VHH binders against Uncharacterized protein MJ1128. Designs and how they scored, part 2

Target 1, 280 residues: Uncharacterized protein MJ1128, of Methanocaldococcus jannaschii (q58528)
Amino acid sequence: SQPLYSENPVIQYFKNPKPFTVENVNMPVTYYGTICGKYIGYQITPHNVNEEARKCFYKYFKLKDKNPKEAERYLKRGLFLTEYLISQADKETAEVDEKNITFIVWRYNFEFPLYNLSKGWRGALCQAGCLKTLYLAYEATGDERYLNYANLAINAFKVPVEKGGLLKIRIYKNKSYYWFPEYASENPPYVLNGFITATLWIGDFGNKTGNADALYLYKEGLKSIKTFLPMYDAGDWSYYDALGHRCNKHYEHLHRLQMLWLYNKTGDEIYLKYYKKWRE

## First folded at step 4 (VHH)

Design f7 (from e2 with S35H N58Y; framework vhh_enristomig)
Fold by ESMFold2-Fast, scan of step 4:
Formats: sequence, structure tokens, C-alpha cells
Structure f7 (fold): chain B 280 residues (1-280), chain A 126 residues (1-126)
Amino acid sequence: as target 1 above (280 residues)
Amino acid sequence: EVQLLESGGGEVQPGGSLRLSCAASGFTFSDYAIHWYRQAPGKQREWVSTITSGGDTYYAESVKGRFTISRDNAKNTLYLQMSSLRAEDTAVYYCAAPSSYDELWEYFTSGGHDYWGQGTLVTVKP
């Protein structure tokens, strides 16, 4: 079993990435076109790379006993994409509550005008997806290096957005609540679906590894979901964000699936209430 | 990984009945909500029914009062009892049960194809 990533001929790409085809690997490319009058174009993002890597690991686990040769192809692709993500991660240290916290975070190399985000913006959904990818690479290989990077990725959720991390404190009725913004800024749009997904993936990591920080973040995230859920109620439909944008049918379907999942995990009737209220 | 095997489909006349079964493996069946979906030729997959881990049942408006979802946790099996079948019920029926949120997210982003078995065809002919 030889790690494909140790001898990859496209090492230069990890320092200055652009759209390309790699021998045995095609990089996922997203077309953003023009957003609010600004041309964004084609981008390789840490979000789409982690999605592709996770799909490769799922195929590997499914096929490893049934079709070992095809499984090996997926493992090599997943590991290559995981090493790409590691190469793109920013390692930072921030002081929080008189302690120095070292973390890794993934920053986008283009602006996102829809939410007034400058180059270098980060997001909780992308971060949690990268966390999941690192954990899957650990499961596939037994290599604790991936688990060590995953622990650094969790630390980003403990660090305030204002200090380079992904923790936003959201105030409601003079009480503080944790939020993990899909589009991080000092005044984020508070997108609901990405926060739910990030919270659930943090919880899964905590449950699988026993990471105490992840378990605490999960508990605080669940508390925030329950507290703020009524603010996303548009009657027989749901809001996408805290800015009053209504979901399209696709994201409405996701919100309804997330309500059913949260009910199964928590037994809390509030989630059934919104599942029934928000129409199909 | 989650494996789901549907059975019980076939051809029936309008007003007839069929009982579908879904044998599940690869996850702790009793801990999860399990779902029935269907797909008619040329249409998107449509949610039909859900039964939660606690036994609560939910139905699409088009099947409410005609279909009954149930589960047998000891046998890791999901059922759909279909009665008063109509021509518009003609579809391939799939059960879906992600074992993790990771799998539910994959189901959502990929259009759900990774969580369905081969399906079972129900044809309602006059």
C-alpha cells in the first residue's frame, strides 16, 4: 500500500492553484460567473474539493471487499484531494480567554460580493466538510497525522470570527449563543442549513473520537438551533438566512430533511412542529 | 454502508392492494427514521412516507388514508401497505435510510441515488 500523494508530480499546483486536469485526477471546478456585477468565474474551492474527497472515501469503504481494484482508485483520489486540502490550509494561532489556540482554517482565494466578503473569507460548512474529510482519511489509512489535522480544524470553531476563526456569538434576549457561520464575517447572514450541517458534523466527530471540545461545541450548537429556529419561520415556508431571503424549493427540502434528522437525534417536538408547518 | 433491498411490487388493477417490504442492513435500524420514495418515468423522485425511530408516521397528501407505513425493528424491515391503488401510483418505489447525517447530506447533494437499492416496480393498469 503506497501513498499516492508522496510522489505526486503536480506539487507546484498546491502553492498556486488554478483549473487543470491532473493525470488520474480531475479537480472539481465551480462556475460562479458574475455576482452583483463582479466577475468571479471558475474556481477550485476547498468546499467542492472536500465534497469530492468524501465521495471518494465513501466509494472506497463500499467497494474495498467487493471490488478491491476500483476501491484502490477511489482511495488514491480521496487521499490526493485530502493532501491538497492540507496544503491549502492556513495554520494560525489566536489568544482566546487568555489561552493560545492553534488551529487550521480554509480560506477562499476570491471575493464573494453577495455577502460583501473580501478575498480570504472562510465558512463553517466548508470547515466542517474538511474536518469530515480528514477524519475519513484517518479511517481509511489509520494514519494519525489526519486525526491531528482534524483536531486543529476543530479548534477553528473555538476561535471568534474577529480573531480568524469560525465562532460567532449571537445575542438573543441578553443571552449569548454559539453560531458557526457558513459565510463568516463580523455581521454574517446567519444561514440556517450550513449551521445545522456544521453542528451535526462537529458532533459526529466528537462522538467518534471523544474530542471534548467537539462535544461541547455540538451541545452549544444544538442549543442555538433550537433558540433561533422560530426566526427562520416564514409561515408555511422557511427563510434561508436572517436577512429575510426565502428558500427556493431545493433548500426548503433540505430544511425539512434537517428537521426530521434533528427530531430523530433529540426527540424534541419543536423539530416535528416545523417539519409539519413547512410545506413540501 | 447502508444497504436496502425492496420487494413486493407487481402489476395490479385500479383499486387493488400491494405490500412492499424493505430489508435493511449496515446500520442500527431502530435508531433512524426510514422513508419511502417513488419515481414515475420522466419525473423526479417524490417522498411518499416516513416512520420515525419512535414510530410516528407521516404521509404525502396524495397517499394519505390509502397507504400505511410500518416497521419491524427485530427484523430490520420497513413495510408499505398500499390500498385503493390508482394509475398515478405507478412508479418504482424505493426505501431510504441514511445511517448518518454524512449519508443524509450525500443523499441531498447527489439527488439521493446512493441510498436507494434497485427499487421495486408498481404498475397500476386498467
Scores: ipSAE 0.230, ipTM 0.610, lowest interface PAE 2.8, mean pLDDT 82

Design f8 (from e2 with T50L N58R; framework vhh_enristomig)
Fold by ESMFold2-Fast, scan of step 4:
Structure f8 (fold): chain B 280 residues (1-280), chain A 126 residues (1-126)
Amino acid sequence: as target 1 above (280 residues)
Amino acid sequence: EVQLLESGGGEVQPGGSLRLSCAASGFTFSDYAISWYRQAPGKQREWVSLITSGGDTRYAESVKGRFTISRDNAKNTLYLQMSSLRAEDTAVYYCAAPSSYDELWEYFTSGGHDYWGQGTLVTVKP
């Protein structure tokens, strides 16, 4: 794995992050405290950084014509956080079907005991969020460097989890289906919401750029969502994962919104059926 | 900024008709599918109807044959023509149109404020 860093000295500082503020920039820091008896403490995660960066870019786009000075502040913050993400990316190459695939992937620099994940774990929801952030930086600046990184981020979804990527093959009735695990491992919990979000963001990238790999991954992801959806049906409620854990009210609400969006996007009545069946 | 403003609600007798409107601004209306929802007193919010960007329509079983959804892309306006109204149609009616999955995700994380209009009240008096 080869960490991908910019030439900017400030960005290179982030390769070993600690809870801190750099040059009047408040970093999004998450407090995990103690999980399953292990102290995790304060962490800067690629997931929370991409979420903050995306929010900054959306505010920039809303304000750029109405309040250019305020818009510029959001643009600068979004770009700073995007450069941080680039500095934290691992550039790797894996052999898949006798071809070498070069990709970038974001690894968490701490263990996650809840799912027995060792330091260096990765996830499809975080990866798709970083992909989206890079694409938004490209839209905001016209800088093809961000689009080039986004194309490398897509490649991670083509590489098996066992080889450092985010593709997991899930078998049903002797057929193989693509999955992009929110918590990647050799035996992931198959969390539904993160897979749906990753699939939809991959598809949006493919549609906006014409990236053939992204469009293919999107098609396979939609096939998997439809195929496995009945396994997440708990009657008038939904399961969070394939391990039989029922959603709390927050994630039940998310699943219902995702069903409605999938129905809107595909016209497939199965999604409307589950939207109506799963109560709020 | 995305804004949706519903109008056209009121009091009607059973068997009557109303036309609801939703005026949209802040996004490219013609590119997106848009839905009507309603919330009846003491009940949860339910989906009523959807129209895609291409004009395809879908309806909840309870309103099929009685309600017609349509859009006027030149006016950035969504309509719901309601006929043969029943007491159980009494509800506040909302339009909602996340223009992207990113906006739907923001809806989820923000609690939904910016994706729902104020609604328009329909009362069917028995």
Scores: ipSAE 0.243, ipTM 0.635, lowest interface PAE 2.9, mean pLDDT 83

Design f9 (from e2 with T50F N58D; framework vhh_enristomig)
Fold by ESMFold2-Fast, scan of step 4:
Structure f9 (fold): chain B 280 residues (1-280), chain A 126 residues (1-126)
Amino acid sequence: as target 1 above (280 residues)
Amino acid sequence: EVQLLESGGGEVQPGGSLRLSCAASGFTFSDYAISWYRQAPGKQREWVSFITSGGDTDYAESVKGRFTISRDNAKNTLYLQMSSLRAEDTAVYYCAAPSSYDELWEYFTSGGHDYWGQGTLVTVKP
């Protein structure tokens, strides 16, 4: 990762959506360059921020007994990044099945032309990463405030994309299946790897906290993975999305790891079948 | 803390046999599928063999019929019996438990070294 503004003691980003100002902190950044003729450039995203925060918390947990001073540096950074994520969250309420659901979501402040996404788009992988980050902050500190935000983040997976959330109903053979789109829209590309990761992290949260909504979403997600998995089979290789794009070697490796984990977690032979079938 | 410790490597002539062991601790060994991987000098890591918690096995085509993976759940130990060894089998062999796949993005973006042992060197010398 490249440091940003290492010469400047104060950093303030994205002044219009909800700026967060920190002293002597290098923020993670992703370089998108030019996508479909549109220059996106360098972006600080909730996705790369939650990823860096999670890495910091994992370092903290590994070092806290062996190197307390270094562990404290990682904890401090992880918490600053977590507070940045909280400051960037949009709190919304939607009516679903005649009930009001309050949730938080993270929005990207740039367009993503590859999938025709307008500024303000959201995604299940980013959302699940933020959920995981909040839970790790709770584990590191014991602060119930982080757990309360995590519960609001899980609620976004109960709200349809059309109502500002991250639930997409996918129809197959006249039956309804839950999906959590990595790139949320009315007609998402149904990217497989991000959906699997989001489903697994929702399940981990449910198992660790006993959150009934998370456990239910996990079961529905697993049902959807199994149902739609054959659609991602390209023979001895896998498709990245439902639009017929073949994986590059990097994402093929990820899909194979995900099949191995799903087999280990569920005991379902379908995952072992695809692990064996898809070449490395 | 998860630990994996490989042993049993060494020098052997072509056509010879070796048995590798992997002692595992810090997780419920019997509940996990576990793999052997190898990395030859200057090459990418490659998968060698896989055994499920239920004992079902699978092998890379290059080692099928020559290698046998097995496990002893009472001893928390994974084995790889290697027979009819060839020069191209020369590599550092690693046992790998499934990562905490809830850290999958960290694994993915960091180039991934989840629950890996330090490895054991196998040299097939003509």
Scores: ipSAE 0.018, ipTM 0.316, lowest interface PAE 6.0, mean pLDDT 81

Design g1 (from e2 with H113F; framework vhh_enristomig)
Fold by ESMFold2-Fast, scan of step 4:
Structure g1 (fold): chain B 280 residues (1-280), chain A 126 residues (1-126)
Amino acid sequence: as target 1 above (280 residues)
Amino acid sequence: EVQLLESGGGEVQPGGSLRLSCAASGFTFSDYAISWYRQAPGKQREWVSTITSGGDTNYAESVKGRFTISRDNAKNTLYLQMSSLRAEDTAVYYCAAPSSYDELWEYFTSGGFDYWGQGTLVTVKP
């Protein structure tokens, strides 16, 4: 008789941007407070929803043979959140190189003043998280409908930001490089950690499904990570974005974890170099 | 499917020493960078130290000069030699060798989920 995963909000959530669920909403909620003088408040975002859904699916896979009853609770919660994501997806069609590409994207229902984003903004980290959630729902159920939505989600990375998608071409020394902006706009801040994560999750989807577009996007993304990595070097620390903002300790830790991951996966000494150079 | 089993925790007086071990199975141990993390009651999980596949080491500022991470690839075992222990070092210690980027991301974002099991408890008695 209790709704799917109903939790009381934390008592200090108004001072802490922590996800929580509320009994009447039964959804993860994040408190953004005031950003650059504008009150954003409490928001249910596609990013926080896909994060919670993925955690539920990982619990399901770990428990399904050892504790089937508990696993079933996580599966139901994960599928509920996945269906919510599907219901919130915008289906769009764009012409790219004289071909029509149909895709789905998730748009935020509030402005994000930090990067001058108006209501309806989208991002590659959120998009890749939703892609991963759809694929995990497919793995858990065998339902081809989830895989079909995942294929539509990957198509957004083939469509330029200017046409409603999540592909940004970044120029360096008269050469074009792919970028998937965490905060998409015509002139995005080029946040490093979200681009690395999106690239790696796109690659995982390609590897698991054989999707040729995902594998190609992954290859281009890896090339871009290596090419632009020196621009994020602040000496013994890293930049968060291409606008000169230094990481806080939390995101510096993520960059270091990502450098170790990339070094172990590729064997490329450039990643080990920056892991050693960037302190903490 | 990676499995890491931590051991060597216990009670120690301030200024004392302990050696933690992490026995690895289910993957090619020598190919991975492997880390120690810790979580004190009521606190977020904190990175402690990493050793790369090439043997390079790095440490959190709070433990630098007091802790030493090492590995024995022939025994598939990771070690953390802890010296000059302080009350602030009291925590459950976990080793982690992410088998997927998904595991790395879940560690970074989870805070409250323990995907690596119970770890090994270190208690520094005042």
Scores: ipSAE 0.489, ipTM 0.795, lowest interface PAE 1.2, mean pLDDT 83

Design g10 (from e2 with G112I H113F; framework vhh_enristomig)
Fold by ESMFold2-Fast, scan of step 4:
Structure g10 (fold): chain B 280 residues (1-280), chain A 126 residues (1-126)
Amino acid sequence: as target 1 above (280 residues)
Amino acid sequence: EVQLLESGGGEVQPGGSLRLSCAASGFTFSDYAISWYRQAPGKQREWVSTITSGGDTNYAESVKGRFTISRDNAKNTLYLQMSSLRAEDTAVYYCAAPSSYDELWEYFTSGIFDYWGQGTLVTVKP
């Protein structure tokens, strides 16, 4: 089939692609349509770019010994999209607990009315996906530059949302818990699936690299998942966020897969209980 | 490269028994929780049983008391002992040892698992 969106003149990019050129490249596009009465339309986002790049790297690793020519094609595309992500990252420095933390973060160039987000919003799922993409580029090439950018990406999870990062402290019974919001704001919706995914990808990065910050963030994230999990119980179904929105079947399926993964990873019976409780 | 190879399926009479095996390679088998899943004709895949790295076992209600999951870490092999087989147990059986959350995410977004092979077919004859 032909690329459906390469010639669509109403496609918006999350940042100006200059100086990085995208001429003659078929970019991944997400159709957002209309959200809460606002037309968002066709968007090239840091999220769908990292998704496509990661898929290319997975294909490369699978094919590199079986079909080297096809593997090389995927590697080139994955690296192109990874360099595009690097070119569009915001490098920032924030003061946290009297220390300066330098990090990179990716911002969306459209408002997201469902969660009252203004242009420039960021999210932990997208951030963790970009982190994973950078690490996969490092695995594929051995280029330490990608690992260095991955370390800057992990730093965003150490910086409060209020200071431009992706750390939100969530209070429960007078105790503080770490959260990494998929839709970052001063009062985020606390979307469960994106937080679980971000936490697990942070943990994988920590495990593979020995990055102490990533391992600590992972430990805190697991604690938060377990603590807040009962708040997402809607009986024989699950809530998507902390605002009472019930999952559709697609995200209910994801929550069930995530519960099985967490049970397999931790051995903790609480995850198996919710897997069994939340119906297909 | 992670590889899981299922075997031991076949045709059996109602009330019969089969032992399924899953030979694992390409990862440190003893470090991972490993599960059996099955997919009946025209149905979605369902979880059957899990054994953790520590040896704790758990089962779907439909198979509890009839199936036993076990592992042999020295042989990198997972087993499913099936007894009192019923017509509703007819399915292709898969073992799954997710080596990364990446594989789960790709399955969710694409609907396919890279480590889902052909499995092993169990047919309980009516």
Scores: ipSAE 0.469, ipTM 0.782, lowest interface PAE 1.3, mean pLDDT 86

Design g11 (from e2 with G112P H113F; framework vhh_enristomig)
Fold by ESMFold2-Fast, scan of step 4:
Structure g11 (fold): chain B 280 residues (1-280), chain A 126 residues (1-126)
Amino acid sequence: as target 1 above (280 residues)
Amino acid sequence: EVQLLESGGGEVQPGGSLRLSCAASGFTFSDYAISWYRQAPGKQREWVSTITSGGDTNYAESVKGRFTISRDNAKNTLYLQMSSLRAEDTAVYYCAAPSSYDELWEYFTSGPFDYWGQGTLVTVKP
């Protein structure tokens, strides 16, 4: 049976067990168990690490005026996890349109059989989360080193998947559209929620820093969201990906929240239409 | 920055009614979709209802037909009219409006943190 067709199948692979202490530091650990006959087990992933680091930075910003001692503990943890992410990044250079682009990208150190991904796979949601984490570390410290890494992380979205990056061109009615695949491959599943999140975080980075590439990628991403949105319409519900898998209730809720956000930010009635059409 | 102050809770008998209010400041109230959430003892916070900037409303299945959400943009106030109250509606009620996509994503992955007020307690007594 296909995991994506069962109740909450995708969520089970991203649930974190109770915290583990690794090398005298509690690291976020995800239990994947066995997927399609292959034992994956417990993994420390760049996705879970960036999620935890961002939570630490948000807590730091909230507490810095009210409880400076507690805020400092969150800052130290967030920075430790950010340095871990930097240590795990692969720095690469690719030739795109007769130009050399240097970027950093995060690869998973295990296979993901659900989408036929070999060890070393990468994804746009994880990449955008790492980008956000680096920017938050910059905001918290003023250290330009974090901003420099963030600029290298954004460059991965300019490089085709086939050349080691996270840009996939998606064709519709003889026109080319940008996509940032949550699970990168030659023929990715085109997961909607992760693409929307990556696009919005790229845009936030562009707006806060003035990075012209990020602003351009954001514009192209918004165009793609609007163009392909009807393909994710299952009537009174939404599809998780372009393979026809319906959302579970948890991801349906995320799609509805994303539609409301896009409506409020763009004023485009198409987002309100799908918010109202897709049930809770 | 964002401040939300809930009020109007109290004790009520099953089948009774209450009207909750949420006074908002620190953001342009009329520009945001705003939601009511609740947290019963020992349970995670759950979504109850949303009203968009344009006035469109949506409700959780458990409250459809019993609760009505509304807004007054001139007063920067959100309302929740509750009728036919049940013991299961006993909870602290919160209003919330994510001011950033970061807050929306954090709510989805971790539950609320920065944009939640103290809430208002609703107790439906047998």
Scores: ipSAE 0.492, ipTM 0.805, lowest interface PAE 1.2, mean pLDDT 84

Design g12 (from e2 with G112Y; framework vhh_enristomig)
Fold by ESMFold2-Fast, scan of step 4:
Structure g12 (fold): chain B 280 residues (1-280), chain A 126 residues (1-126)
Amino acid sequence: as target 1 above (280 residues)
Amino acid sequence: EVQLLESGGGEVQPGGSLRLSCAASGFTFSDYAISWYRQAPGKQREWVSTITSGGDTNYAESVKGRFTISRDNAKNTLYLQMSSLRAEDTAVYYCAAPSSYDELWEYFTSGYHDYWGQGTLVTVKP
């Protein structure tokens, strides 16, 4: 089947391979091809956009004193992509424990057949990346508006997936654990790498801003990583998700890097054990 | 920014020894696990050894028993003592330490690693 195309005032989807231009701006695009017999094709995603924006902000911070003119180019692009993310965010309110929580989330405008996700799905890795992008825009500009949006993005991790947010309670031995699913659904695949990254970026935001909710979510996320880590052990290799899919070499490398990072940050020997066990 | 400066490379005969150093700045050295990587001609970079903030060491199978990683937190310096060198050890050696998870993630997603130094060349030639 043919790819679906959509437009909004800022972004237009194209059939052309990247780079391509929307209003004289090259937009990041990901080619998904065909997944489980369904043609997904070329897509602009909030994940791809936030990754490009963050790369721009990192280059800006590195160059701002050494090459101000080039730094300004990266700042301009990073801010444009950040404003695109803000324009595409869905602002919602949900009742959780008899309190109203207002939050923002980003939805994908295509289905993802690998995990049986309908158009409009959301995910914790993308959400945490957008959170990080908003915080970096705040660091670069001092504009409190970006910090205010970042606080709304954190709130999504307090809201159950069933109510439009990104919190999934995962039960183990009659005990409840927090999870932030990279591919959110009623029964998510529990992808490990995206959950670790989301947890760490939530924690970084909490540490930099003092946001109490972010710090609490971070502590619960670390507890969940440790508790469920053995379920991702495939012997001398790791599982990508809780459905038994083994990592390719690329994601195996990421899991190894994440284990070393977590060991360094927590001092917990469990992370070093899996780093040593999972082959290079 | 993270700055890493490798030194100590050179030409050596098979069975020889070299000590590599990596001088670090721009982050709290003692808080991070720091690694040595190498890139042989025409090959991808490969991990060689890591030393954790607590001093625990790990090595690639190809170098176990021949290489020793160590750190001096007071001098912000990482070392790699190499002995019993072989032709297959010929490579540019890099030390690497992301100062934030953001840097680790950017390295993973983009292959971009400006926090890596220029490296130091080790040539094992009979």
Scores: ipSAE 0.420, ipTM 0.756, lowest interface PAE 1.6, mean pLDDT 83

Design g13 (from e2 with G112L H113P; framework vhh_enristomig)
Fold by ESMFold2-Fast, scan of step 4:
Structure g13 (fold): chain B 280 residues (1-280), chain A 126 residues (1-126)
Amino acid sequence: as target 1 above (280 residues)
Amino acid sequence: EVQLLESGGGEVQPGGSLRLSCAASGFTFSDYAISWYRQAPGKQREWVSTITSGGDTNYAESVKGRFTISRDNAKNTLYLQMSSLRAEDTAVYYCAAPSSYDELWEYFTSGLPDYWGQGTLVTVKP
């Protein structure tokens, strides 16, 4: 069937970005082109910024003892991009189970017609990437300000989408399951790869910091991954989302490696089953 | 310390064959899925093949049927048997082993895991 992010003139993404400059710094840019007849074009997104920042921190950690001068350049870029993310964060408070939860979220400043998202939409993959970026900035600097922002970012996963957060309850066989939607809305598309990644990065944050909420969210997320895997099974390939869109080769390979990772970390045979099955 | 050391590259005629090796140390080789990537001049690194800890294999469409990935857990060595080589296969070949989910994610979003070997150059020229 028709691919989501390829040569289709209605749904066309290009991965070759156009650079922008902010404060004499080249910014990462995502080229969305035209989506469902609407020109989105070039965008600086919190997702692409957190990806670049994390890559800078990984380079810093790798080089800091071997090449301190080069490492310092990566650290400065990573911190600049992290401060940009902090400047773009929306701080909100929501009442959940008779308690006020203060959190930060990152909202996109353009519409996303593929999933019928209005300007200001948010997503769990972007949120978890920003969380990871803040934690890496903390690890690189020892500055607890970054850890404090990371704790506010994790709180968004405790708040329902309907109240401005990133928690969606997904119902299966009359039971309720946690979901962290990559594209948050009242009826999200339930994209699998982004949910798995968000769940794993929430878990890593919980493990490294001892944050009890993060550890609980991680356990609920793993339960949901296991429960909903059969709904993404199309035989020898997998669905990208719950709307029936097929993975391209890149995302199919990602799903397979996510299954292998989950099998190696949990010992649960269901992940090995889908790793073996999703070979196309 | 994770170390990956590639070898076996060289010059070959179109239609020829080469066998690449990757010697691994510093981690429990048998527990990990290990991959081959390649980078042609002026291009980004691209995934070529993966073999799981259990021996299951997967290939990029461009090399399927021409390349065979295998492993020897007793020797901590990964292999890539390359046949029917084309000019488009000219690249530096790298083996890679993600040791964290962050590395696995970077693997497939940018093709650049944290642990890379030095690479081995394969040149397909008449």
Scores: ipSAE 0.344, ipTM 0.734, lowest interface PAE 1.9, mean pLDDT 84

Design g14 (from e2 with S100D; framework vhh_enristomig)
Fold by ESMFold2-Fast, scan of step 4:
Structure g14 (fold): chain B 280 residues (1-280), chain A 126 residues (1-126)
Amino acid sequence: as target 1 above (280 residues)
Amino acid sequence: EVQLLESGGGEVQPGGSLRLSCAASGFTFSDYAISWYRQAPGKQREWVSTITSGGDTNYAESVKGRFTISRDNAKNTLYLQMSSLRAEDTAVYYCAAPSDYDELWEYFTSGGHDYWGQGTLVTVKP
């Protein structure tokens, strides 16, 4: 399998693809197999790692008063995985609107042929997951270092995809709208669920910390969701992306719940309308 | 208190059938996706099937067409109907419920599970 994009930390691979370990710790792995004729195999990804770390932190918070010893095991693992994510982050600086923005971003160390993505691709869902993981590590420890990294992670959403970040401007009826692509490229597929999730997690970070950039990005993201939502409407079902792919039943259910969540967060009746409409 | 209790396992011959049940309590069962996992001796735990609150189903490729997941919200019970059983299906089968996430979209995007049953053993022998 391919090495990680960042050279820290060193990963131990076995002739058989499991177990994958870092410093004698079992890592979450995903089997991608063969995609469009190309063997991708087993991969440790920033998405899998941030997902596992978040699960550990939620378990820690749930158990810390009921079972402190078990809670400590989850905290230790969550922090190890969070430090791994920090070690894998690319710290970059880009010029946007005459200002230099320093940010961190996570890149996948393998190609993704399904969307014609070259090794080093990045995505808003993964980025937002890493952001949330860093915030949870801060919440669990009180360590301002995690909050400082979270602020750098937010900055990636202010930087255009073309300059190494996760901001894509989507034009509709001669107006510009913010988008945070789950699969970032010059012409991304505009996957709806990942954009909604990233927008909501950015908003939660802004609301919890008072980060002005996060709150602004959240506002722009909500504006885009509302504007483009009709383009994903196929009657009693929804499109997965802007390329005309239909949601499977799992993602259709996710879209419906995301509509209900957006209604709960915003009070905007448009989301309740689509929640009721997308019932297939 | 959330509890999951699996039953229905046992010994069966290749090509046979078994129906597993998982009785759930302590949470609003009808609101959540619930999953089946299995763990064969000496192997990692693997996902088998999920059913959403709306009844939509998904399956691991190794069991697709042979296993059927279903739910009875009135009884707070999850089922796994297993047919055409193979030696490779020998495992302890676990029912899993979602982690108590503060954000439901995180549950659906992360696939987190916080509550596990004690498992039920399925052995496929000639």
Scores: ipSAE 0.015, ipTM 0.191, lowest interface PAE 7.7, mean pLDDT 82

